# VHH binders against Glyceraldehyde dehydrogenase medium chain (cutB), part 3

Target 1, 281 residues: Glyceraldehyde dehydrogenase medium chain (cutB), of Sulfolobus acidocaldarius (q4j6m6)
Amino acid sequence: MYPPEFSYVRAESLQEALKFLEGNDNTRPLAGGQSLIPMLKLRVLSPDYILDINRLNELNYVKTSLNGVSIGALTRYHDILSNDIVKSKVPLMHHATRTIGDMQVRNMGTIGGAISNADPASDMPVVLTALNATIILSSASGSRSVKALDFFKGPFTTDTNKGELVTQIEVPVLDGYKTVYKKVVRRAGDYALASVALAIKLKGNEIEDIKLAYGGVHDKPFRAMEVEKNVIGKKLNDDLVKDIASKVSSQINPPSDHRGSSWYRREVVKVLTMKAFKEVA

## First folded at step 1 (VHH)

Design d9 (framework vhh_7d4b_2)
Fold by ESMFold2-Fast, scan of step 1:
Structure d9 (fold): chain B 281 residues (1-281), chain A 122 residues (1-122)
Amino acid sequence: as target 1 above (281 residues)
Amino acid sequence: QVQLVESGGGVVQPGRSLRLSCAASGFTFSSYEMGWYRQAPGKQRELVASISYSGGSTNYADSVKGRFTISRDNSKNTMYLQMNSLKPEDTAVYYCATDLSGYYFEDAFDIWGQGTQVTVSS
């Protein structure tokens, strides 16, 4: 299959990339490696320009900040997986990254590419939704920030405005929380049939705080906010976990596709929920 | 108890066809996704084909697309794999599997049958 006709432009600096996006509508930023899936998507979207931002090393970093941990949008999964700051300060992200693809996918894939694509089954959007992460959007005129809960609008749809580029993700450090990331796939490393990200803070056996998000089971990452609110202050036990599993299963709206049926995803969510809570008990 | 029983394997010449059957018992067959896995000597086990609980959605490994067809009959609690244009590379033990594991299906599926040998030889 041949790609659609488009013009290829390579940015040498962030300023050049942002100026180009400001002046040229129907431009698709390309971050990470070329793969079959992005090429097929380009054929469907028919952009006028592909803006290659892979050379912007200024966006490849992990550092501690006043807000927690700052991760540049072009930081590759392989670099996140091997990074001691992420492993020690954001274990939920470390665990999730271990489940992503094979070596080739991790060497070429970037965190900014994942969140900009906004595939409902993608791992990183779920993690960012659970952590209440902040996404930094930059343009030629300046930068703004958006919480992950407000950033993902639907399948392949984000809060990104014309002329904006995702440049940084800021994740809070959750002191005193236990975290779990689990997913069901058809093959190891694939996108999830269903996934769960759990961060929980316990005072004895009582839930002091909880963050619970799911992937692959709604039109965007699903944060179980009503369930979270209703279980704070309750004792963690088997009956509560079963109740949580049933309530989440009833609130999601999973797709039916080659990876699994809608009904199956609802049942899988119950099992994933119970297993995630077993790891923190 | 939950059981899966495969049948229909055998020895055939290249270019011929075989139909495998998987008879399921001990669970609500119509409620679960089903699949066919195979394992050849010296190779890893691979998912060949899968079918949704309703039969409305199917998935195939690239190596068998266009040659194999998966189907199910929920009234008989039976899943089938129609294998056309068989090649020596299709020689393997074929396993019926259910996706009841809930985790990383290749490593943690709860139950598969004993398998049925398919040998394509000239």
Scores: ipSAE 0.000, ipTM 0.123, lowest interface PAE 14.8, mean pLDDT 81

Design e1 (framework vhh_etentamig_d1)
Fold by ESMFold2-Fast, scan of step 1:
Structure e1 (fold): chain B 281 residues (1-281), chain A 124 residues (1-124)
Amino acid sequence: as target 1 above (281 residues)
Amino acid sequence: EVQLLESGGGLVQPGGSLRLSCAASGFTFSSYAMSWVRQAPGKGPEWVSGISGSGGSTYYADSVKGRFTISRDNSKNTLYLQMNSLRAEDTAVYYCARDEYDFWSGYSDAFDIRGQGTLVTVSS
């Protein structure tokens, strides 16, 4: 419509992108389409530069290693959903991805974009928080690793420093765990009103290990670490599940307003918790 | 259930003012960035303005910057758009929208539009 107020730069390689970010601090990475609406919104945000990273195919991959599964930051949700490595080795992520949006959302959405946005109601940050996945941040000076528990700082706020780009997510493979992802939504495919991600390892009926995270009910994905610590070694039964549900419900801090109550949100979390545990019993 | 209900539209003369409201329910309002999107007769949707979940950051399309003010009251789950110095070009149905998608994919500009909108007609 109007002349852009920023310069558009297209990176042809990761090294070019990182060098550009190092030298130009008011730069916005863009991995999506160059349609009028994104261009208009980006112009209003007033970056000096838009750095188009969509050509960095080197960041679109899923591969296995001794320590788990490595997923490039530009890997689309559709590719994650269709990937046999994710389906077999990270079923929690596969199940969560199935609940994300319609085909357009899955074709356009990237795992790196989702975690960089850090929306508290988004599905992928909850999964990564439950698994305590490792996020690789790259710069021209090198790369560093941050655990998901330390990466998400609050709503739309991450540990990303100036000159850094999320380049890879490393997800541990949890051998012998049962996993469940559930969410409450207004319409199938929408962002969760509340969600739960559970990974549990049982030895007989005893909890050997457990990972429990929630979305949509706090300012960032909530990992129920106190509850996890207190139930390891206990026998999984209905009374324990009810206790877990009550304790988690008391630890979240959902808002209460004239259109919806904190009490209702806490009750939804209890129901989701009980349903998730029923699937692993 | 996520619900968004727009109100406040009407017929105004050029140079006039209107205040639009959007009543939100069924989600944690303060956790979402919100936007106003408009659609003029015979045209596609145009993003107008956006506000962060806390209300600390606001953004405007060049066509409305300096004339419109977006705000929110998180205690009332309500989004507002104060429209001043209205022009014939502002004539459109205005929709309240919840931002739902990540920024990198360009899908961060996708909007969850649930309501019927509110019609603003600037004419004399």
Scores: ipSAE 0.014, ipTM 0.262, lowest interface PAE 8.1, mean pLDDT 81

Design e10 (framework vhh_etentamig_d1)
Fold by ESMFold2-Fast, scan of step 1:
Structure e10 (fold): chain B 281 residues (1-281), chain A 121 residues (1-121)
Amino acid sequence: as target 1 above (281 residues)
Amino acid sequence: EVQLLESGGGLVQPGGSLRLSCAASGFTFEDYAMSWVRQAPGKGPEWVSGISWSGGSTYYADSVKGRFTISRDNSKNTLYLQMNSLRAEDTAVYYCAKEGYLDYSEYFDHRGQGTLVTVSS
């Protein structure tokens, strides 16, 4: 059999990239060096084209709006980590980014690459699911938006249609919330064995609002929406936290793989949940 | 300077096994995804297998899936390819490759000198 043969195409502009995707089936966009190996794994039946979008500097930005923070899909983790807007307005994302890999991974990795790959153990999809961020998909014919809760469909599976490219993520600013990101890994900086993203707003000792999402413990990022609805209006105390931890642990469907067994991930989720709540008021 | 040194190739009978090694130096090995690429006589290069920087994810070409296993030891700066159930079609020079800034003609920014695997009875 012939080796996997694909053509490598470099886009010089977003418009060139989108026109190429429109006209060429079986094309895999490449953003950041780390995304090449997952792409080859998922499509070793061979893409006809790899479309290199790494040079589209127009997609590397962080800017504010009245409704939140807009982040270009090619914004590197290093740029997110060093950005004062993200640090001040989206502390959950800042804290999660600090847990990603090392300097080389953060220099090469892009937020859009992580989102498009949709690894269930990846950090950024969990953050976006907790925040229910808006993902902007662009094509030659225009753009559309999808909420993170609707974007991630399963392992390595997203709402992206033929001819579309993730170009921007819009993250809401959560005023008055405390946020926590925690994960357990086999090696520092690795993809999570299990992770938790918590955003909570308290009125005195009562939960006014809560957002609770987990990574590594389901086939896609898991948003604990039933638990969230059930605890709004309740007093935050140790008994409630224990109850939340137990309920979440029973609702997830964690894999067993070389990183950890299903039963171990359920126990890790309980511990992570309790630790996350201890960091809030 | 990035250096990759492959070893472990040789002559083997069909159905046999070989273990390839790649000793890496000149860069922070644990920060980079690594791959094995082969080139059969008279053919272009073929990507064979890849492994993430942490070793947590492994990837295989359909032609070798179930027969080959890629692994790494970051404490020793070494990449491995365990090759089982070898076939005549696996005859090639095998190259260790470091992932870097990508271009199709060189979708790996460095390759070593290679190690020859010959599967023949």
Scores: ipSAE 0.000, ipTM 0.116, lowest interface PAE 19.1, mean pLDDT 80

Design e11 (framework vhh_etentamig_d1)
Fold by ESMFold2-Fast, scan of step 1:
Structure e11 (fold): chain B 281 residues (1-281), chain A 123 residues (1-123)
Amino acid sequence: as target 1 above (281 residues)
Amino acid sequence: EVQLLESGGGLVQPGGSLRLSCAASGFTFSSYAMSWVRQAPGKGPEWVSGISYSGDSTYYADSVKGRFTISRDNSKNTLYLQMNSLRAEDTAVYYCARDLYYDSSGYEPFDYRGQGTLVTVSS
C-alpha cells in the first residue's frame, strides 16, 4: 500500500482557508489533525490538497450568546474541559470531554475535528445529537447553519458542501435538566463500544422533556426520538426505564467488529440506559 | 508539554547528503507515529515522510522516495531523516511532527512544535 499523493497546505487565516477551498476543488480540510493511519486512508479519497486549519486561533473560543453557548470549531478539548461556561451551562459536554483520551489527546484534539470526521463511535457527535446543537458552516460567500440531527449523514459523512468549513457550534442551554454521559470501552480513554447521552427534565416524577442519544451502535449517532415522544408525560419508574432500555436496544443497528459483536452492543445499551436513568433519579 | 527540537540543517551542494534529528520530550515518544514536514520558500507545507510508533512501517512522498530514509530511536526519544542525493527543490525548513494513534474520539492531531531546521541546496 502506497501513501496518498497530495500537497499539504497550511492556512494562516480563516479568510485564506475559505478562499483556498473556493479556488481548489478536491481539497480536504484537516481540523484537529489526523494520525498516520487515517492519512493513508485519504488515498481512497484521493485529495489534491490537505488544508491544515489547526493554527487558526480565531476559531478557538467559548462564549455565551443569545443562542446559548458558542464554541469555535478549533477549540481544544483541554480548553473545553477547563472552561467555566461549558461546565456550568453545558454539563453534558463537560462530562463527555472528561472521558476523551489522555492529557496529550485533550491538549491537541478539537471539537470541530471530531464532528467533521463524524466517526459513529466519537463522543462529541453523540453530545451534539442529544442537544441538537447548531453547526455553522462557512464559505468564501457566506455562512449557513444546520442542526446536528441533519448534519451527521452516516459513517465519516456530513452535510458539508464543497468550499465549506465547520467554523462554530452553537449549543442550547438546558435549564432545569439533569444530564448524564456514560460509555463502555476496553480501557479508559478509548473509543466507545457503546455510549449514551441523556438530558431529562422532570416535573415531580413525570417526564416533561427528554433527549436520548447513543454512540457506537448505529451508522451515525442515534437519537431515540420515537422513544422520547412515547415517554413524555409518563411517570419515571423502574418499569418505564426497563421498557425504554428494551425499545432502544431493538431500534439500533450496531456493527460487529474487533471491539464487540452486534449482540453484545445491544446488551450494553440496555445496561447503559438503566445506569443513566439511575443517575438522574 | 510537548517539545520537539530539530537540528542538522545547513548548506549543501546538489548531490550531497544531510542527516536531520528531532529530539522529543514531554510525551511517551514510543507510543506515537512521527512525521517530517517541510516548507519551501514561497510555497505551502509538504508532508515528506512518516514512521509508525514501532518503526516497522515507513512512508514517503513520491518526491523523496529512494533518496530519503526516516528512522527513530525510541530509547533516545529521537527521530531522524537521512537525506541523500539532495536537489535544489529540497531547499526548505524541515519540521518534526507528532501524530497520535487513531483510537481516541476521532482523528488525532497532527502537530509540529519546533522552530524547524533550514536546509539549503545550492551550487
Scores: ipSAE 0.000, ipTM 0.141, lowest interface PAE 14.2, mean pLDDT 80

Design e12 (framework vhh_etentamig_d1)
Fold by ESMFold2-Fast, scan of step 1:
Structure e12 (fold): chain B 281 residues (1-281), chain A 122 residues (1-122)
Amino acid sequence: as target 1 above (281 residues)
Amino acid sequence: EVQLLESGGGLVQPGGSLRLSCAASGFTFSSYGMSWVRQAPGKGPEWVSGISGSGGSTYYADSVKGRFTISRDNSKNTLYLQMNSLRAEDTAVYYCARDEGYSSGWYDFDYRGQGTLVTVSS
C-alpha cells in the first residue's frame, strides 16, 4: 500500500482551469483519453496536481474566422482529418494529419497537445511554422497571441508562461497556393526522421511566393526563410530545386540518434526537398 | 484492432519472483514504447516501468528500481516484466500499456490490456 502522490483535479470550464493554473504552480494539464495510464506517468514525474481539461468541449471546434480558420486546442487529429473546412481551406494541415499514426492515435491526440509539447519531430508544429499560424495563450487575466515562428523556442520548449494554456490556433487561408507535406520514417507511424511542408504560389513558371518548413532536422521546426527570400521571382526548374535542396541541407542542424545520424538526415532532406517540388511541378 | 493481453500473475510469497508477459497484436509493435502500470487495492494507479520501441532505453519507478526488469521481444510482439524480491506493497493488478507516440504536451496512452493480478502474501 502507498499513499496518493498527486492530486487529480477535473476542470468543468475553461475559467475554472485557468484559475486553478494561476493558483497552483506544479500543475500538469491532462488532455486526451480518460485512460489511467497518462496519470501514472505524470505521477512518476512528481507534479503536485494533474489538471484534467479533457471535458472542456468549448475548446473542441473548427470554425471559419476573420483571420482564416480557428481550431480549438482540444480538437483531436481525427476531427481535423474529417473536417471539411480544414480539407478545403487548409489542405497542408489535412495532408499532414493523414500521415499521423493509426486511427486510435488520431482519436486521442489533440492539436493543442502537439503544440504544447513542441517535439522537433512532430508534424503539426512544422505545418504551423510553414503557415506562420497564430497561437492563442489564455490565462485567468486574459489572452495573448504568438506567431508559430516565435512560439517554438527549442526541443520541448515553448513561449508558454506560468498560468497560461494554449486554447486556440488560428491558421491563415492561402489562396492560389499548391501545398505538399512529405515525411520519411524508419517505421510506419513512427516519429519523422525528416519532414517537409511546402506551400508555393506560381505565376506561370515563376515563384510568386513560397513557404518551406522542415521537421526532425533542427532543435525546433526550421523555416527556410533565407532560401524563400532568394528564390521569389525565379523560374522553377530542376537546377533551382537542386540549389534549394543543397542550401537547406547546409543550414539545418539535425540530431544523431538511433533513427538516423546527423549526416544521414542532411542527405534525407535533399531527397525529400526534391520529392516535394516534383509534386508541385 | 489493437489488442494487449497480460499473463503471469498469481500468488507469491514475500521475497519471491514472477515474470509477467503481454502479447500485443493489431499494430507495428516495434514502433511504440510500452509501459507496465499497476493499481493496488483501494489506491490510485502507479506507473511501474517503460521501454522504448527499439528496447534501447528502459525506465523505472523509484519503488521498483533494482528489483524489476522490463524487456521486449519485437520478433514475438511480446513485452515482459521480471519481478524479483517481491514485497506485500507490490500487490496490485498489473496492466500492459502502449505509449501514444504522437501525443504531445499532455501524456496520453492510447491502449491498455485487461490486467493480471499479482498477490504477494504469506
Scores: ipSAE 0.000, ipTM 0.206, lowest interface PAE 14.8, mean pLDDT 80

Design e13 (framework vhh_etentamig_d1)
Fold by ESMFold2-Fast, scan of step 1:
Structure e13 (fold): chain B 281 residues (1-281), chain A 122 residues (1-122)
Amino acid sequence: as target 1 above (281 residues)
Amino acid sequence: EVQLLESGGGLVQPGGSLRLSCAASGFTFSTYAMSWVRQAPGKGPEWVSGISGSGGYTYYADSVKGRFTISRDNSKNTLYLQMNSLRAEDTAVYYCAKEEDYGFLGDSFDYRGQGTLVTVSS
């Protein structure tokens, strides 16, 4: 036997990074915390190259656009948290970002890194799934767009093709919605044992529109689309909330790991659902 | 409560060798991948090496390949970094870091210890 090895390379421009990805199969882009790599997962993936894209400042931005708010893939959590456009136009993302880690995690972590990893317990994939944000994938040959609902395929598995890099996230602005993000963690700032993202638009006490997504409780962020369709037009009351919580708990397929059992996660989802709806009532 | 205590740093001549240790407590050591990360004066953190929970798989940054060897003793809850052919550019504070189950990029990691200073100079 022999120890596996990979090469660590750094890109100086987006075009250089895309050209490298085109010419070098089995390359893993690295963004955010470039100096801290989870080796167990890297071993499973066995890349030949780790491509460091952290220096691509052209991918670090937040701006208003025709599609809502455009966020560059290398925008760090700290920058998202302190950004007034995100605070005012995407409060769900602002609330979720406040729950991520400590100062070091927020200074090193990027939105593109989080979604490219597609960890089922990560906060940003849940937010993007609730908002059904658009993810821009770029290659040496051009760019394409894919909705968050279609982007996350399973644990650590995305719609990214060979030679592609996540370069931008486009988040719709939801005017008139109340938003809530809640999670249960082993310690403050950690990845969620279970999480919920809720965006709801009420006309009086009737549900005009609703977006409901969960993290940590399925093989990918879970969007409760059947529940959403069935509750539009209904009056928001305690009985409806309990019914929603029960139905979601029945539809998820949570893992069992050292953080919590499948049964415990189903029970946590019921409690989180009820708490989220209580904040918007 | 996760605790990581680095030791073994010091002043060494170029071309010399040094062995760093990290004593871990507060978690089941053998089930987690571990890494060594360094931070030189005026620079950001740089990942240098990683090892799987079983010790069966090791990874190295290009800057240290062939010179550094990472290892672990799960019976002693201790991580090691053997540093050979040291160069002035290896001067840094070295930290050991525990991988979180849900982390893929460094945004899931946290520095748990104070680090150990390695100074390579003549």
Scores: ipSAE 0.000, ipTM 0.130, lowest interface PAE 17.7, mean pLDDT 80

Design e14 (framework vhh_etentamig_d1)
Fold by ESMFold2-Fast, scan of step 1:
Structure e14 (fold): chain B 281 residues (1-281), chain A 125 residues (1-125)
Amino acid sequence: as target 1 above (281 residues)
Amino acid sequence: EVQLLESGGGLVQPGGSLRLSCAASGFTFSSYAMSWVRQAPGKGPEWVSGISGSGGSTYYADSVKGRFTISRDNSKNTLYLQMNSLRAEDTAVYYCARDSYEITWGSSGYDFDYRGQGTLVTVSS
């Protein structure tokens, strides 16, 4: 194996990291330094610089805010899983985090890393898309906010500009909603074939509001907005759920690869949708 | 077709040793970091150990540090786990896993895109 040739730079503050990114093209931000997995990716990408942001403790937090719950980009999955604010105020995110890897994956992985990568099969982008969370992007010149629905542009493609880092996610608190996160894999340890994030507000058995997003079945997290719009005001029953499942299945554009055909993924989405709605009924 | 086939499991007494092997095929083995993951009865999966594509870097869960050694032979497309000083708590199905290329700063730590069928290790008297 030919090792990657790059210069290693460690940032001691967010301001230092942002100045470095703005001044140096072909820089890859990295938490965890020489961890096994980052080294494997760097072998392929061969960046000019690795910017180690692992020491930016200022980006590791969960706090209640005016916009709901604010989560720092370097907050680890295990910290999200064990956090009472997330568990009580954002149960959708809590449930999704429980499906991520094992203890070691949750100890290493960060929420900001997951959304910055924008893997269509990743759990957090689906959750943020369902909630239409706000993503804060910071640069040496200032910060801006982008809604999750506008942030994810395609596979591994985001609204992040040169010199920007994802620094915070602001997640709305959905009072009175029932939430479900479900994921299907063919074999334990494989990538998800499909995932669903559902947040639903019922008045009796009538749908007052609904948020429905899918992962692994489109080029980016898929928010079923047309289906959502058309079912608000309808009574939740088995026939409606079957109709929702069929309509979503027809609207997605799933890949066909060695893990599953496009047709198979459409069938998986139908089953997954029905299971999610059964849990809220 | 990616294939991972584990072997070497069995019944062993506490304090004993076992060596697990994983035969890999269908991909460029030396280009991937590899891991061992275990799942004890009634529990979720636990990452045990990882090794870089070249074999130059190794990593261990705190529960197995000093007792287990991960290694690989890229000329044979084979991953190994030497398990010493085994405890009843080590009883699990052990899986060979291929690490994913899809990582970012701080995400996907030990995400796996393929795992084998597993080999059962039982530690009892």
Scores: ipSAE 0.000, ipTM 0.140, lowest interface PAE 13.9, mean pLDDT 80

Design e15 (framework vhh_etentamig_d1)
Fold by ESMFold2-Fast, scan of step 1:
Structure e15 (fold): chain B 281 residues (1-281), chain A 120 residues (1-120)
Amino acid sequence: as target 1 above (281 residues)
Amino acid sequence: EVQLLESGGGLVQPGGSLRLSCAASGFTFSDYAMSWVRQAPGKGPEWVSGISTSGGSTYYADSVKGRFTISRDNSKNTLYLQMNSLRAEDTAVYYCAKDEFPWGYDMDVRGQGTLVTVSS
């Protein structure tokens, strides 16, 4: 099947890309291409223009910043995986990146491409939701910031306005937290059925703070905020973990398809939750 | 160490039946959903069936729905797959898996498998 007809434009600078988006409606930015190209082949997007931003090397970086770690939107998964700043200061992201596809997927995929597409089964949106990272959106008129909890609006739907590009992600550094990332797939290379990102700070066996987010089991990354608030100050034990698993399972709204029913995904979430907590005990 | 030991495979005629078993050890079996996955000669792995922690809920691939039944006995730490109305296309090595799949992020959580051959 041929993709829908469109005009291809390649940007040589960020300023050129932003000006093009401002002046041309129905334009889809392309970085990495892995999520956008299959959708085009299904004739679902039908853009007038594809704006190729893959050559904007100014958006490929990892730096320590005042707010933690700054990551450029065009930074490849392979570069994130091999980066010592991410490994030492954002271990949750390092662990999640290690679970992404094969070498080709990691060499082609960018962090900004993943979050801009907002696929409910993607790993990076779940990590950013758990950390409540800040997403920087740039336009010809300037830049604005939005928290990950406010950025993802639904399947393939974000807070991005016309004329805007995701240019940077700012990730907080969580001192004293243990982190875990787990996911289940039906077949190697398939989208996750369910994933969990856990960041927990313990005082002995008492929960001082907790961040708990899930992917693949709701219309957007699910942050178990109510559960988090209710377990702070409690002692971590098997009964509490089972209660957390049950409550999360009841709050999600997972899809049902040939790879797994809504019921099966609810059961998988219980198991993933228990497994994640066993790694921090 | 997580151990999964599949058994019950063998040679069977088309239309026949087999019952596969998976003995689990090294983890709390009743805390985990379980699945059966198969790999036919020269093909990639295919998910076949899944079962909840209590055994109260089951799910099947369309290719086996109505012919296969997954069940578990938590008191024996054992997973089962009852296979009825077997077809040549069901010929494969069958593996049991603990919630995560061996072809995902945890490659060492499946056993050696059990071979099912359907031929006349």
Scores: ipSAE 0.000, ipTM 0.134, lowest interface PAE 17.9, mean pLDDT 80

Design e16 (framework vhh_etentamig_d1)
Fold by ESMFold2-Fast, scan of step 1:
Structure e16 (fold): chain B 281 residues (1-281), chain A 122 residues (1-122)
Amino acid sequence: as target 1 above (281 residues)
Amino acid sequence: EVQLLESGGGLVQPGGSLRLSCAASGFTFSSYDMSWVRQAPGKGPEWVSGISGSGGSTYYADSVKGRFTISRDNSKNTLYLQMNSLRAEDTAVYYCARVDESWLGEPNFDYRGQGTLVTVSS
């Protein structure tokens, strides 16, 4: 009923925020703010400090860079959806963002919040896994970079250390690739029952390169790396697509929950895989 | 390697008491908030109780408030749940969970134990 008391601290700069996190172990970053009330009412968080980082405008941006497209961790989904650089240079992310929640979720949700939470069914971690994007983690002593394939460790588990904050995502621009994002949900805007992110480069009808990732069907976003290696150099046809769908379905480890059984998620993955490849043929 | 090992579950009669323990290893225990989460047969997970890393703040679901007490001993890397006045509806697998200090969004637990079964019945 009554939310627990905590000390509220507002950061005026990224440097101040990082220094505070280094010196205060039981601190919760706050961005967007609205989801904090349910968490405090559920009493699953009992922070000594709430560190409000909503005013760090330096972390709200989308810009082109030598490494592709750089996205600040506090950039809202609404801003990503509306951004012409993302739409033109990272269409996979644009398409995935269109499927996220309702207007309220998109106005409050940040890309850094989504990846830091690391829900295996969340859309953005799947996209970043397919693209093998680079995650920038900053601390008071400096920053380091981690590839998305190494960042997500399991359900709600990431490579983030104490005192670190996700500050930027660097997304490669894939010239000459066709991209597809598909998902199945029980209700529009919900987290995916199963999802697929595909980026493929074709030379004629031969697969020159491929990136294939799935959400909702493993303990973290699943990148089908062995399937990818085995199909490079092969001609894209219906038989190959059915083979890919069957192999992925056998390699995933989907949960059974109120949204769907493990069996159903395996079947959905086959259908989603075939639909995604149909769009690039 | 992070490990959480629950113990203390069992069969108990209504009105009885049990104390659950969770032995933690592989991380700095005092730096993490900890929680107890339960899952009754045929139901989804329900958050039960939480405690700050320092032990200075404790929180309870309304369904257990006044009956359950969460505590921790940071010198022994152990989390406890004292359960009094047990009811049939408290029957569930109880999980010890480490609370992630990452971004706020949804309640998240970056590590969870294997669980310990509590059955409240005649």
Scores: ipSAE 0.000, ipTM 0.129, lowest interface PAE 16.5, mean pLDDT 81

